# VH-VL binders against Transcription antitermination protein NusB (nusB): the designs that were tried, part 3

Target 1, 140 residues: Transcription antitermination protein NusB (nusB), of Caldanaerobacter subterraneus subsp. tengcongensis (q8rad1)
Amino acid sequence: MNRTEAREWVVKMLYQYDVSKLPLEKIFENFYEEHDPGEQKEYIEGTVRGTVEHLEEIDREIEKYSKDWPLYRMPRIDLAILRCSMYEMLYGNIPVSISINEAVEIAKKYSTDDSPSFINGLLGAFVREKGLEEGEANDN

## First folded at step 14 (VH-VL; from A2 with heavy chain Y53H)

Design C1
Fold by OpenDDE, look of step 21:
Structure C1 (fold): chain C 140 residues (1-140), chain A 119 residues (1-119), chain B 107 residues (1-107)
Amino acid sequence: as target 1 above (140 residues)
Amino acid sequence: QVQLQESGPGLVKPSETLSLTCTVSGGSIRSYYVHWIRQPPGKGLEWIGVIYHSGSTNYNPSLKSRVTISKDTSKNQVSLKLSSVTAADTAVYYCARGYDYWSGYFDYWGQGTTVTVSS
Amino acid sequence: DIVMTQSPDSLAVSLGERATINCKSSQSVSNYLAWYQQKPGQPPKLLINWASDRESGVPDRFSGSGYGTDFTLTISSLQAEDVAVYYCQQYKSTPYTFGQGTKLEIK
């Protein structure tokens, strides 16, 4: 499993956490029953747990850039993608360009026709506002 | 509110191709995952397949060789084709909206259209 | 394919009494389980998703429970309008599959 695949699973698990209301540990358990994360285990669990831990903060950030599109109206998959990407950029030390690109690609696969552009625009605005740069680790 | 409506011929001859159309209103199929489900008379429900936003499809393996689902975004329609039909394909056919890619429950249904396979 | 098996096939319950319908899956579906109500000449109507979440507009007397392979739909107090066939459906994996249905009638 590569990082791209791992990220997709992170998004899926964040989605599951959101919509299914399963405990996070159960979500992990279900995942491991069917998949071997291999070298990506730390990234997957760290990203999911971290996102959940910072969920309120992340959601507030999302809301800042989606004023005309409240969270409750947002596709749940898009929300999961955004949450993952924002966490990566804020806390995961993932380069902005990579995080955004990967987010958009996940949206192309699993979300609506309009989701990729929406996600790209929102994350772009977020990056500009926060002054995030390529290759910079965020100490937040 | 989103609405789905099936349409097509109610009678198909054996070995011919069943063709149905699902017209969606009150929303764009660009945001929806549209499924086809059928129900033989007096029997349960069988999932036929789904078309995703990308145009990719996923079919029930039991029908995969005979099923084609497509969409026309300009018309906000989804189509079902089932080739080489037999009497076993007689059923009420439903199109339904799946919640999203990862949640395959059906929150909105068409009224269904009856298709009878008979010579 | 994941096989969904409901029990009983038919059930007669007195008005105001509890109705219980069971659904078993051949393998775990976690909580990826929906319940539908179908009345004659109508399409199925979604009642419950994620095993226990009621859809909007569904009366409180309907409840879903279960996880893994065993699920239950309960109507706490049967009403006349509840006469229908009920189906469980898993959406853990494709192909999505339904139970064979349970016909619920009034005694």
Scores: ipSAE 0.785, ipTM 0.912, lowest interface PAE 0.7, mean pLDDT 94
Fold by OpenDDE, fold request of step 16:
Formats: sequence, structure tokens, C-alpha cells
Structure C1 (fold): chain C 140 residues (1-140), chain A 119 residues (1-119), chain B 107 residues (1-107)
Amino acid sequence: as target 1 above (140 residues)
Amino acid sequence: QVQLQESGPGLVKPSETLSLTCTVSGGSIRSYYVHWIRQPPGKGLEWIGVIYHSGSTNYNPSLKSRVTISKDTSKNQVSLKLSSVTAADTAVYYCARGYDYWSGYFDYWGQGTTVTVSS
Amino acid sequence: DIVMTQSPDSLAVSLGERATINCKSSQSVSNYLAWYQQKPGQPPKLLINWASDRESGVPDRFSGSGYGTDFTLTISSLQAEDVAVYYCQQYKSTPYTFGQGTKLEIK
């Protein structure tokens, strides 16, 4: 499992946490029953748990840049993607360019036709407002 | 509100191809995952397949060799084709909206259209 | 494929009494389970998703429970309008599959 695949699972778990209302530990349990994260285990667990821990803060940030589309109306997959990416940039030490690009790619695969541009725009605005610097893309 | 409506011939001859159309209103199919489900008379429900926003499809393995689902975004329509039909394909056919890519429950349904396979 | 089995096939319950319908999956579906109500000549109507979450507009007398392989739909006080066939459906994995249905009637 590479980092890109791992990130998709992070997003899916965050999505599950949101919609299914399952305890986080059950979500992990279900995941590990079917998948071996290998070297990505720490990233997956750290990112999911970290995102959940900072969920209120992250959601407040998302709301700042989504005035016309409140969280409760947002596609749940988009919300999961945004939460993941925002955590990565704030706390995960992931370069913004990588996080945004990966977020957009996940949206292309699993969300709506409008989701990639929406997510790109929102995260871009977030990065600008926070003064976050774009890092170099690594093939990790 | 989202509405789905099935349309097509109510009678199909054996060995021919069943062709149905699902017209969606109140929303764009670009944002929806449209599924086909059928119900033989007096029987339960069988999932046929789904078309994703990307245009990719996923079919029930039991029908995969005979099923084609496609979409026309300009008309906001999804199509179902089922080839080589037999009497076993007689059913009410529904198109339904799946919640999203990762949640395959159906929150909106068409009224269904009856298709009878008969000579 | 995941096989969904409901019990009973048919149920008669008096007005105001509790109705209980069970659904069992051949494999764990976690809580990826939905319940539908279908009346004659109508499409199925979504009642519950994620095993226990009522859809908007669904009366409080409907409740779902369960996790893994065993699920239950309960109508706490049967009303006349509740006469229908009820289906469970798993969406853990494709192909999505339904139970065979339970016909609920008034005794």
C-alpha cells in the first residue's frame, strides 16, 4: 500500500465515522479485518485519529471558506476529503501541494463532477489565508 | 426534490434486448449514482447494477454478461439494456438513486415500469 | 454474494401491538444495512439506513437495531398504514442484496 492508497482509506474512514456513526475503533477494526496497511499504518491511524481529535476546529475552518455551502449540505465525501487534507496541512506536515492534489484526485474518483473544483478552491483559499507554503511533491 | 421515472416498452420478445430509460428531474445525474433494481411479480428485489458519476459501471455478476448501463448527461437520463431476455426477466424495473459512492442504499426511487417477456 | 434472510416471511399483528422483523446476513455487513417499506403498486420506500438511523419523515414507532449479521426492524405500535412488505438490504459490498421480504398484515 502506497501513500496515495492510504490516504483514500483515511478519507473513507473519516467518511464512515461521519455517516455510519460507528465508533472509531470499530471502523479501524473493520478496516484491519480486510486490509493490511503495512508501512502506512502509522499514517492512516495518525491521520484519522488526529482529524477526529481536531474535528471541531477543522470544521470551523471549512465553514469559513464555504459560505454558500454549509457543512450539512455538503457532499459527505467532499467533507471527508476536506477534513483529511486540512488536517494534513495543519498537523500532518504534508506539503500543501501534495495534500491538495491528492484531495482533488480522490474527489475525481469518488465524489461529484463539481467536487474537484470545489475542493481545490476551498483548500486553496485556506492555504492562502493561513499563509501555508507549498512544498515539493514527493513520490512517497 | 429529486424524481426518477422509468420508461420503455412493456413487452419484449424472448431473445430480444430490453431497453429502458430513467429520466431524472430535480437534480443533475452528474452528482448522482443511479442504480437499476428489478422485482419479478410477487417476488423480492434484485440489484442489477450502477453507473457512477465518472461513467464507470458495476453490475451484478449474475447479469453482467447481458447488462449495459449508460448515461446521457445532456438529457439527464440513464439507460439500461438487458440482452437475450427470457421469461425470467419479466419484472418491474426500477431506477433508484444511491446516496453516494460509498453508501449504496437507495433514498429515491422511480415508480417502476413493468416489463413482460412474452412471444 | 452476501445472502440476506428475513424472518418471518409473513407476520400478522394486532393494531397497536409491536411488530418485529428480523434480518440475517450470511457475512458481517457491519451496520451497512437499510430497511424498506413497500406497499402494493408502489416502489420501496427507505425507512432506515445504517441499521438504526431513521430517514426523515419516518414515524418514531419505526426503529432499527443490530450490527454484524443480525438486524431487527421494530414497529412499536402497529398502525393501519403500516401494512406492507418490508425488506432489508445490505450495502457493505456489491452486489447489493435484499432479504426476501416480510409481509406484515393486521391481525
Scores: ipSAE 0.905, ipTM 0.943, lowest interface PAE 0.5, mean pLDDT 95
Fold by OpenDDE, fold request of step 16:
Structure C1 (fold): chain C 140 residues (1-140), chain A 119 residues (1-119), chain B 107 residues (1-107)
Amino acid sequence: as target 1 above (140 residues)
Amino acid sequence: QVQLQESGPGLVKPSETLSLTCTVSGGSIRSYYVHWIRQPPGKGLEWIGVIYHSGSTNYNPSLKSRVTISKDTSKNQVSLKLSSVTAADTAVYYCARGYDYWSGYFDYWGQGTTVTVSS
Amino acid sequence: DIVMTQSPDSLAVSLGERATINCKSSQSVSNYLAWYQQKPGQPPKLLINWASDRESGVPDRFSGSGYGTDFTLTISSLQAEDVAVYYCQQYKSTPYTFGQGTKLEIK
């Protein structure tokens, strides 16, 4: 499993956490029953747990840049993607360019036709506002 | 509010192709995952397949060889084609909206259209 | 395919009494389970998703429970308008599959 795949699982787990109302530990359990994250285990767990821990903060940030599309109206997959990406940029030490690009790609795969542009725009605005800098991709 | 409506011929001859259209209103199919489900008379429900926003499809393996789902975004319509029909394909056919890619429950349904396969 | 089996196939319950419908999956579906109500001549109506989450507008007398392979739909106090066929549906994996349905009637 590479980082891209791992991120997709992070997003999916965040999504599940949001919609299924399952405990996070159960979500992990279910995941590990079917998948081996391998070297990505720390990233996956760290990102999911970290996102959940900072969920309120992250959601507030999302809301700042999504005035025309409040959280409750947002596609849940988009929300999960945004949550993941914001956490990565804020706390995960993931380069902005990578996080945004990956977020957009996930949206293309699993969300709506409008989701990629929406996510790109929102995250872009977020990055600008926060003054986040682009960095090099870490293969760790 | 999102509405789905099935339309098409109510009678199809054996070996012919069943063609139905699902017209969506109150929302764009660009944002939806539209599924087809059928229900034979007096029987349960069978999932036929889904078309994703990307245009990709996923079909029930039991019907995969005969099913084609497509969409026309300009008309906000999704189409179902089922080839080589037999009496077993007689059913009420529903199009329904799936919640999203990862949640395959159906929150909005069309009223259904009856298709009878008969010579 | 994941096979969904409901029990009973039919039941009659007196007004005001509890109705219980069971749904079993051939393999674990976690909580990827929905319940539908279908009245004659109508499409199924979503009642519950994620095994226990009621849809908006669904009366609180409807409740879902379960995880894994065993699920239950409960109507705490049966009303006349609850006469219908009820279906469970898993959406853990494609193809999505439904139970065979349970016909609920008033006794």
Scores: ipSAE 0.906, ipTM 0.943, lowest interface PAE 0.5, mean pLDDT 95
Fold by ESMFold2, look of step 14:
Structure C1 (fold): chain C 140 residues (1-140), chain A 119 residues (1-119), chain B 107 residues (1-107)
Amino acid sequence: as target 1 above (140 residues)
Amino acid sequence: QVQLQESGPGLVKPSETLSLTCTVSGGSIRSYYVHWIRQPPGKGLEWIGVIYHSGSTNYNPSLKSRVTISKDTSKNQVSLKLSSVTAADTAVYYCARGYDYWSGYFDYWGQGTTVTVSS
Amino acid sequence: DIVMTQSPDSLAVSLGERATINCKSSQSVSNYLAWYQQKPGQPPKLLINWASDRESGVPDRFSGSGYGTDFTLTISSLQAEDVAVYYCQQYKSTPYTFGQGTKLEIK
């Protein structure tokens, strides 16, 4: 599978972790029974595990830029998208413009009519306030 | 808060098209995934299909050749059309809100509307 | 299609006693399983999602369990208002499918 498809699976697994209450290992097991990640296996597992390991920090950032809306009011697919993108921007070596664009495209496909604008605005504000503009890689 | 209400003719002649409308209140259908489910008299429930926020649809293969689900955001309504009906299509028809794109369980249901296909 | 089979088709249970309803799928649905209660003349009401997560406002006496192909709905202490037909539903894959229903009555 390509990286775009792999990122969609990362978002779906983070969603499943949130809503299904399954352990990550069972979520991975279910995925491998029906799908072959190919060359994306390390990316998928690393991103899902990394996001969950840093979840408290990531959720604090999301809440800060959601204009103080509590996370329980947020569509769960939007939250999964934001969690993935925040992890990538905080710990990944990718351009933030790519992370935001991919998040918006996933929201267009799977969430609500208002989700793309919400996600774009939230992530944009996060990037501007933290100074994560193009070329400012987060090395944490 | 969210409420769904089915409406349409309760009696339909064989071979004609069943046409129902689900009116959503307490929220916008821009954010909701509306499903149609039916229940024949004294029988269980059958999922008919769903329309997503984007307008794309997914139908039960058993009905796919006869079913069209569409929406009108101006009226906050979702429509069901089922063509070439027979007595087997007699049922209570429900519209319901699916939780989201990836979770197809139904947390809000309309009251249902009875459709009888006359012999 | 994933076939959902409930057992029993009907049961009678004394007030205050435990009622157990079983649901079996023809293939694994992981925990993508919901339970509904339906009273005469009313739409189904969601009780449980993700096999065991109780919906808000549903009494604590209702619990769900299971994973894969075998699921149960348990009412720990039957009340008069629990007389209804109960349905399980899988949402692992489309078409989403329901069990045939279990009619619960007071013995």
Scores: ipSAE 0.768, ipTM 0.887, lowest interface PAE 0.9, mean pLDDT 91
Fold by ESMFold2, look of step 21:
Structure C1 (fold): chain C 140 residues (1-140), chain A 119 residues (1-119), chain B 107 residues (1-107)
Amino acid sequence: as target 1 above (140 residues)
Amino acid sequence: QVQLQESGPGLVKPSETLSLTCTVSGGSIRSYYVHWIRQPPGKGLEWIGVIYHSGSTNYNPSLKSRVTISKDTSKNQVSLKLSSVTAADTAVYYCARGYDYWSGYFDYWGQGTTVTVSS
Amino acid sequence: DIVMTQSPDSLAVSLGERATINCKSSQSVSNYLAWYQQKPGQPPKLLINWASDRESGVPDRFSGSGYGTDFTLTISSLQAEDVAVYYCQQYKSTPYTFGQGTKLEIK
């Protein structure tokens, strides 16, 4: 599978961790029984485990930039997307513009009509306030 | 309080198209996914399909060739069309709110509308 | 299609006694399982999601358990208002499918 597909699976696994309450090892086991990640195995496991390991910090950042949406009332797919994207930007050495664009595209596919603009706005504010900008950020 | 209400004709002739409307109030179909489920008299429940916020659909393969689910966001309505009906399509038809894209359980249901297919 | 099979098809239980309804899937659905209660003339009402998570407003006497292919709905102390048909439903993969239902009556 390609990296875009792999990121969608990372988001789905973080969602499953949140809503199904299964332990991560069971979530990985279930995934590998049905799918072959190929070259993406390290990325998938590393991102899911890393996000969960830093979850309290990541959730605190998400809550800081939320307006009317405390975490317990946020669409669970949006929360999974934000958790993945923030982990990637803080720890994954992934260009900010790529992470935000991929997050918005996943929201368009899986979440609510308002989710893409909400996620884009929240992640944009996070990036600006934390100073997480690419050296090439002004180049189109 | 979100509410769903089905409406449409109660009697449909064989070979014709069954057309139903689900009207949502107290909430927006922009935020969740409406499914259609039916229940033949004295029998169990059959999932018909879902329309997502994007407008894309997923249908039960047993009905796929005859089913169209569509939405009108400005009226906050979701419609069901089932073509070429037979007596086997006689049922109570429900619209229901699915939790989200990845969790297809139904926390709110309409009251249901009875459709009879008969000459 | 994943076939959901409930047992028994019907049962009668005395007031205050425990009622147990079983649901078995033809293949693993992990914990993607919901339970519904349906009273005559009404739509189904969601009781349990994710096999064991009780919905808000559902009395504590209702509980769900199980994983994979074998699931159980338990009513710990039957009350008169619990007379209904109960359905399990998998949402692991489409088409989503329901059990055939279990009719619960008072002895």
Scores: ipSAE 0.764, ipTM 0.872, lowest interface PAE 0.8, mean pLDDT 91

Design C1
Fold by ESMFold2, fold request of step 16:
Structure C1 (fold): chain C 140 residues (1-140), chain A 119 residues (1-119), chain B 107 residues (1-107)
Amino acid sequence: as target 1 above (140 residues)
Amino acid sequence: QVQLQESGPGLVKPSETLSLTCTVSGGSIRSYYVHWIRQPPGKGLEWIGVIYHSGSTNYNPSLKSRVTISKDTSKNQVSLKLSSVTAADTAVYYCARGYDYWSGYFDYWGQGTTVTVSS
Amino acid sequence: DIVMTQSPDSLAVSLGERATINCKSSQSVSNYLAWYQQKPGQPPKLLINWASDRESGVPDRFSGSGYGTDFTLTISSLQAEDVAVYYCQQYKSTPYTFGQGTKLEIK
């Protein structure tokens, strides 16, 4: 599978961790019974485990930018998307614009009509405050 | 609080098309995944299919050749059409809200509407 | 299709006693399992999701357990208003499927 597909699975596993209450090892086992991650196995497991390891920090950041909405009211798929994207931005080596675009595309596919705008706004505010913005493209 | 209400003709002739409407109030179908489920008299429940917020659908393979689910966002409505009906299609038809895209259990149900297929 | 089989088809239990309803799937559904209560003339009402998570407003005498292929709904102290038909439902894969129902009666 390619990296975009793998990231969708990371989001789904983080979602399952949140709503199904299964331990991560069982979530991985269920996935491997039906799917072959191929070269993406390290990425999938590393990102899911890394996000859970830093979950308190990541959730504090998400709550900070959610404008008076507590996390328990957030659509659970949106929360899983934000958790994945913030982990990648904080601990991964991925351009911010790619992380936000991938998060928005997953939201378009799986969440609600309003989720892409919400996620884009939240992640944008996070990026601007933390100074993670990419430099300007050369236009000359 | 979100509410769902089914409506449509209670009597349909064999070989014709059954057509039902689910009207959602107290919320927007832009955020909901509406499913159709039916229950023949005195029997269990059968999942018919779902329409996602994007407009894409997933149907029970046993009915797929005869089923169309569509939505009208401006009226906050989801419709069900089932073609070529027989007596076996006599049932109470429910629309229901699925929890989300990845969790297909139903936390809100309409009251249901009875459809009888009879000549 | 994943076949969901409930046992027993009907059950009579004295007020205040424990009622147990079993649900078995033809293949593993992990914990993608919901339970519903249905009274005559009413739509089903969600009781349990994810095999064991009680829905808000559902009395704590209702509990669910199980994983994989074998699931149980337990009513720890039967009350008169619990007379209904109970259904399990898997949502691991489409088509989503329901058990045939278990009719619960008093006495």
Scores: ipSAE 0.770, ipTM 0.885, lowest interface PAE 0.9, mean pLDDT 91
Fold by OpenDDE, look of step 16:
Structure C1 (fold): chain C 140 residues (1-140), chain A 119 residues (1-119), chain B 107 residues (1-107)
Amino acid sequence: as target 1 above (140 residues)
Amino acid sequence: QVQLQESGPGLVKPSETLSLTCTVSGGSIRSYYVHWIRQPPGKGLEWIGVIYHSGSTNYNPSLKSRVTISKDTSKNQVSLKLSSVTAADTAVYYCARGYDYWSGYFDYWGQGTTVTVSS
Amino acid sequence: DIVMTQSPDSLAVSLGERATINCKSSQSVSNYLAWYQQKPGQPPKLLINWASDRESGVPDRFSGSGYGTDFTLTISSLQAEDVAVYYCQQYKSTPYTFGQGTKLEIK
């Protein structure tokens, strides 16, 4: 499993945590029953747990840049993607360019036709406002 | 709110192709995952397949060889084609909206259209 | 394919009494389970998703429970309008599959 695949699973788990009433630990258990994260285990668990831990803060940030599209109206997949990406940029030391690109690609795969552009725009605005620097791709 | 409506011929001859259209209103199919489900008379429900926003499709393996689902975004319509029909394909056909890509429950349904396969 | 099996096939319950419908999956579907109500001449209506989450507008007398392979739909106090066929449906994996249905009638 590479980092890109791992990130998709992070998003899926965040999605599941959001839409299902399952405990986070159960979500992990379900995942590990069918998948071996390998070297990505720390990233996956760290990102999911970290995002959940900072969920309120992250959601407030999302709301700042989504005035015309409240969180409750946002596709849940988009919300999961945004949560993951924002956490990565704020706490995960993931380069902005990588996080945004990967977020958009996940949206292309699993969300609506408009989601990639929406996510790209929102995250772009977030990055500008926070003064986050675009780093070189360090995805190993 | 979103509404779905099935339309098409109610009678199809054996070996011919069943063609149905699902017209969606109150929302864009660009944001929806549209599924087809059928129900033979007096029987349960069978999932036929889904078309994703990208245009990609996923079909029930039992019907895969005979099923084609497509969409026309300009008309906000989704189409179902089922080839080589037999009496076993007689059913009420529903189009339904799936919640999203990862949640395959159906929150909105059309009223259904009856298709009878008969000589 | 994941096979969904409901029990019983038919159920008669007196007004005001509890109705219980069971649904079993051939393999674990976690909580990727929905319940539908279908009345004659109508499409199915979504009642419950994620095994236990009631849809908006669904009366609180309807409840879903279960995880893995065993699920239950309960109507705590049967009303006349609850006469219908009920279906469980898994959406853990494609193809999505339904139970065979349970016909609920008034005794």
Scores: ipSAE 0.755, ipTM 0.902, lowest interface PAE 0.8, mean pLDDT 94

## First folded at step 18 (VH-VL; from C1 with light chain S28K)

Design M1
Fold by OpenDDE, look of step 21:
Structure M1 (fold): chain C 140 residues (1-140), chain A 119 residues (1-119), chain B 107 residues (1-107)
Amino acid sequence: as target 1 above (140 residues)
Amino acid sequence: QVQLQESGPGLVKPSETLSLTCTVSGGSIRSYYVHWIRQPPGKGLEWIGVIYHSGSTNYNPSLKSRVTISKDTSKNQVSLKLSSVTAADTAVYYCARGYDYWSGYFDYWGQGTTVTVSS
Amino acid sequence: DIVMTQSPDSLAVSLGERATINCKSSQKVSNYLAWYQQKPGQPPKLLINWASDRESGVPDRFSGSGYGTDFTLTISSLQAEDVAVYYCQQYKSTPYTFGQGTKLEIK
């Protein structure tokens, strides 16, 4: 499993956490029953747990850049993608360009026709506002 | 509110192709995953397949060789074609909206259209 | 394919009494389980998703429970309007599959 695949699973788990009533540990358990994360295990669990831990903060950030599209109206998949990407950029030390690109690609695969553009625009605005640079993470 | 409505001929001859259309209103199919489900008279429900936003499809393996699902975004319609029909294909056919790619439950249904296969 | 098996096939319950419908999957489906109500001449109506989450507008007397392979739909106090066929459906894996249905009648 490569990082791209791992990220997709992170998004899926965040999605599952959002839409289902399952505990996070159960979500991990379900994943491991069917998949071997291999060397990506730390990234997957760290990203999912970290995102959940910072969920309120991340959601507030999302809302800042989605004035006409409140969170409750967003596709749940888009929301999961955004949450993952923002966490990566803020806390995961993932380069901005990579995180955004990967987010958009996931949206192309699993979300709506409009989702890639929406996600790209929102994350772009976020990056500009926060002054995030490629290859750098935001200081916590 | 999103609404789905099936339409098409109610009678099809054996060996011919069943063609149905699902017209969606109250929302764009660009944001929806539209499924086809059928129900033979007095029987349960069978999932036929789904068309994703990308235009890609996923079919029930039992019907895969005979099923084609497509969409026309300009008309906000999804189409079902089932070739080489037999009496076993007689059913009420529903189009339904799946919640999203990862949640394959159906929150909105059409009223269904009856298709009878008979000579 | 994941086979969904409901029990019983038919059930008669007195008004005001509890109705219980069971659904088993041949494979683990976690909580990827929905319940539908279908009345004659109508399409199925979604009642429950994710095994236990009631859809908006569904009366509180309807509840879903279960995880993995065993699921239950419960109507705590049967009402006349609850007469219908009920279906469980898994969406863990394609092809999505339904139970054979349970016909619920008033005793």
Scores: ipSAE 0.823, ipTM 0.917, lowest interface PAE 0.7, mean pLDDT 95
Fold by ESMFold2, look of step 21:
Structure M1 (fold): chain C 140 residues (1-140), chain A 119 residues (1-119), chain B 107 residues (1-107)
Amino acid sequence: as target 1 above (140 residues)
Amino acid sequence: QVQLQESGPGLVKPSETLSLTCTVSGGSIRSYYVHWIRQPPGKGLEWIGVIYHSGSTNYNPSLKSRVTISKDTSKNQVSLKLSSVTAADTAVYYCARGYDYWSGYFDYWGQGTTVTVSS
Amino acid sequence: DIVMTQSPDSLAVSLGERATINCKSSQKVSNYLAWYQQKPGQPPKLLINWASDRESGVPDRFSGSGYGTDFTLTISSLQAEDVAVYYCQQYKSTPYTFGQGTKLEIK
């Protein structure tokens, strides 16, 4: 599978971790029964595990830029998208413009009418305030 | 609070098109997905299909050739059309709110509307 | 299509006693399973999602369990208002499908 497809699976696995309450190992097992990640295995497992391992920090960043909106009120698909994108930008050495654009595209496909704008705005604010290497508004 | 209400004719003649409207109040269909489910008299529940925020749809294969689900977000309404009806389409028809794209369980239901297909 | 089979089709249980309803899927559904209660003249009401997560406002006497293909709804102390038909529903894949229903009565 390509990286875009793999990222959609990462988001779906993070969603499953949140809503189904299954342990990660069972989530991976269920995925491997039906799919072959090929070259993307390390990316998928690393991103999912890494996001969960850093979940408290990632959720603090998300909540900071959600204007004091508590995370339990957020659409669960949006939260999964934000968790993946935040992990990639903080730990994954992924260009911020790629991470944000992919997050927005997943939101367009799977979440609510307002989700793409919400996610773009939240991630944009995070990038600008952190002063990430690509600079202010560098990624749109 | 979010409420769903089905409306439409209770009697439809064979071969005609059944047309129902689900009106949502107290919430927005921009944030949730509306499904249609039906229940023939004395029988179980059958999922008909869903319309997503994008306007794309997913239909039960058993009905796919005859069903159309559409929405009007400005009126907060979702419509069901079922063409070429027969007596087998007699049922209570429900609209229901699905949790999200990946979780298709239904936390809010309309009260249901009875549709009879008869001479 | 994933076929959902409930057992029994009907049962009668004394007030205050435990009622148990089983649901089996023809294909693995992980824990993508919901339970509904339907009283005469009313729409179904969601009780349980993700096999075991009780919906807000549902009494503690209702509990769900199971994983994979075998699931159980338990009412630990039956009350008169629990007389209804109960349905399981899988949402692992479309078309989403329901069990045939289990009618619960007071003995």
Scores: ipSAE 0.791, ipTM 0.886, lowest interface PAE 0.8, mean pLDDT 91

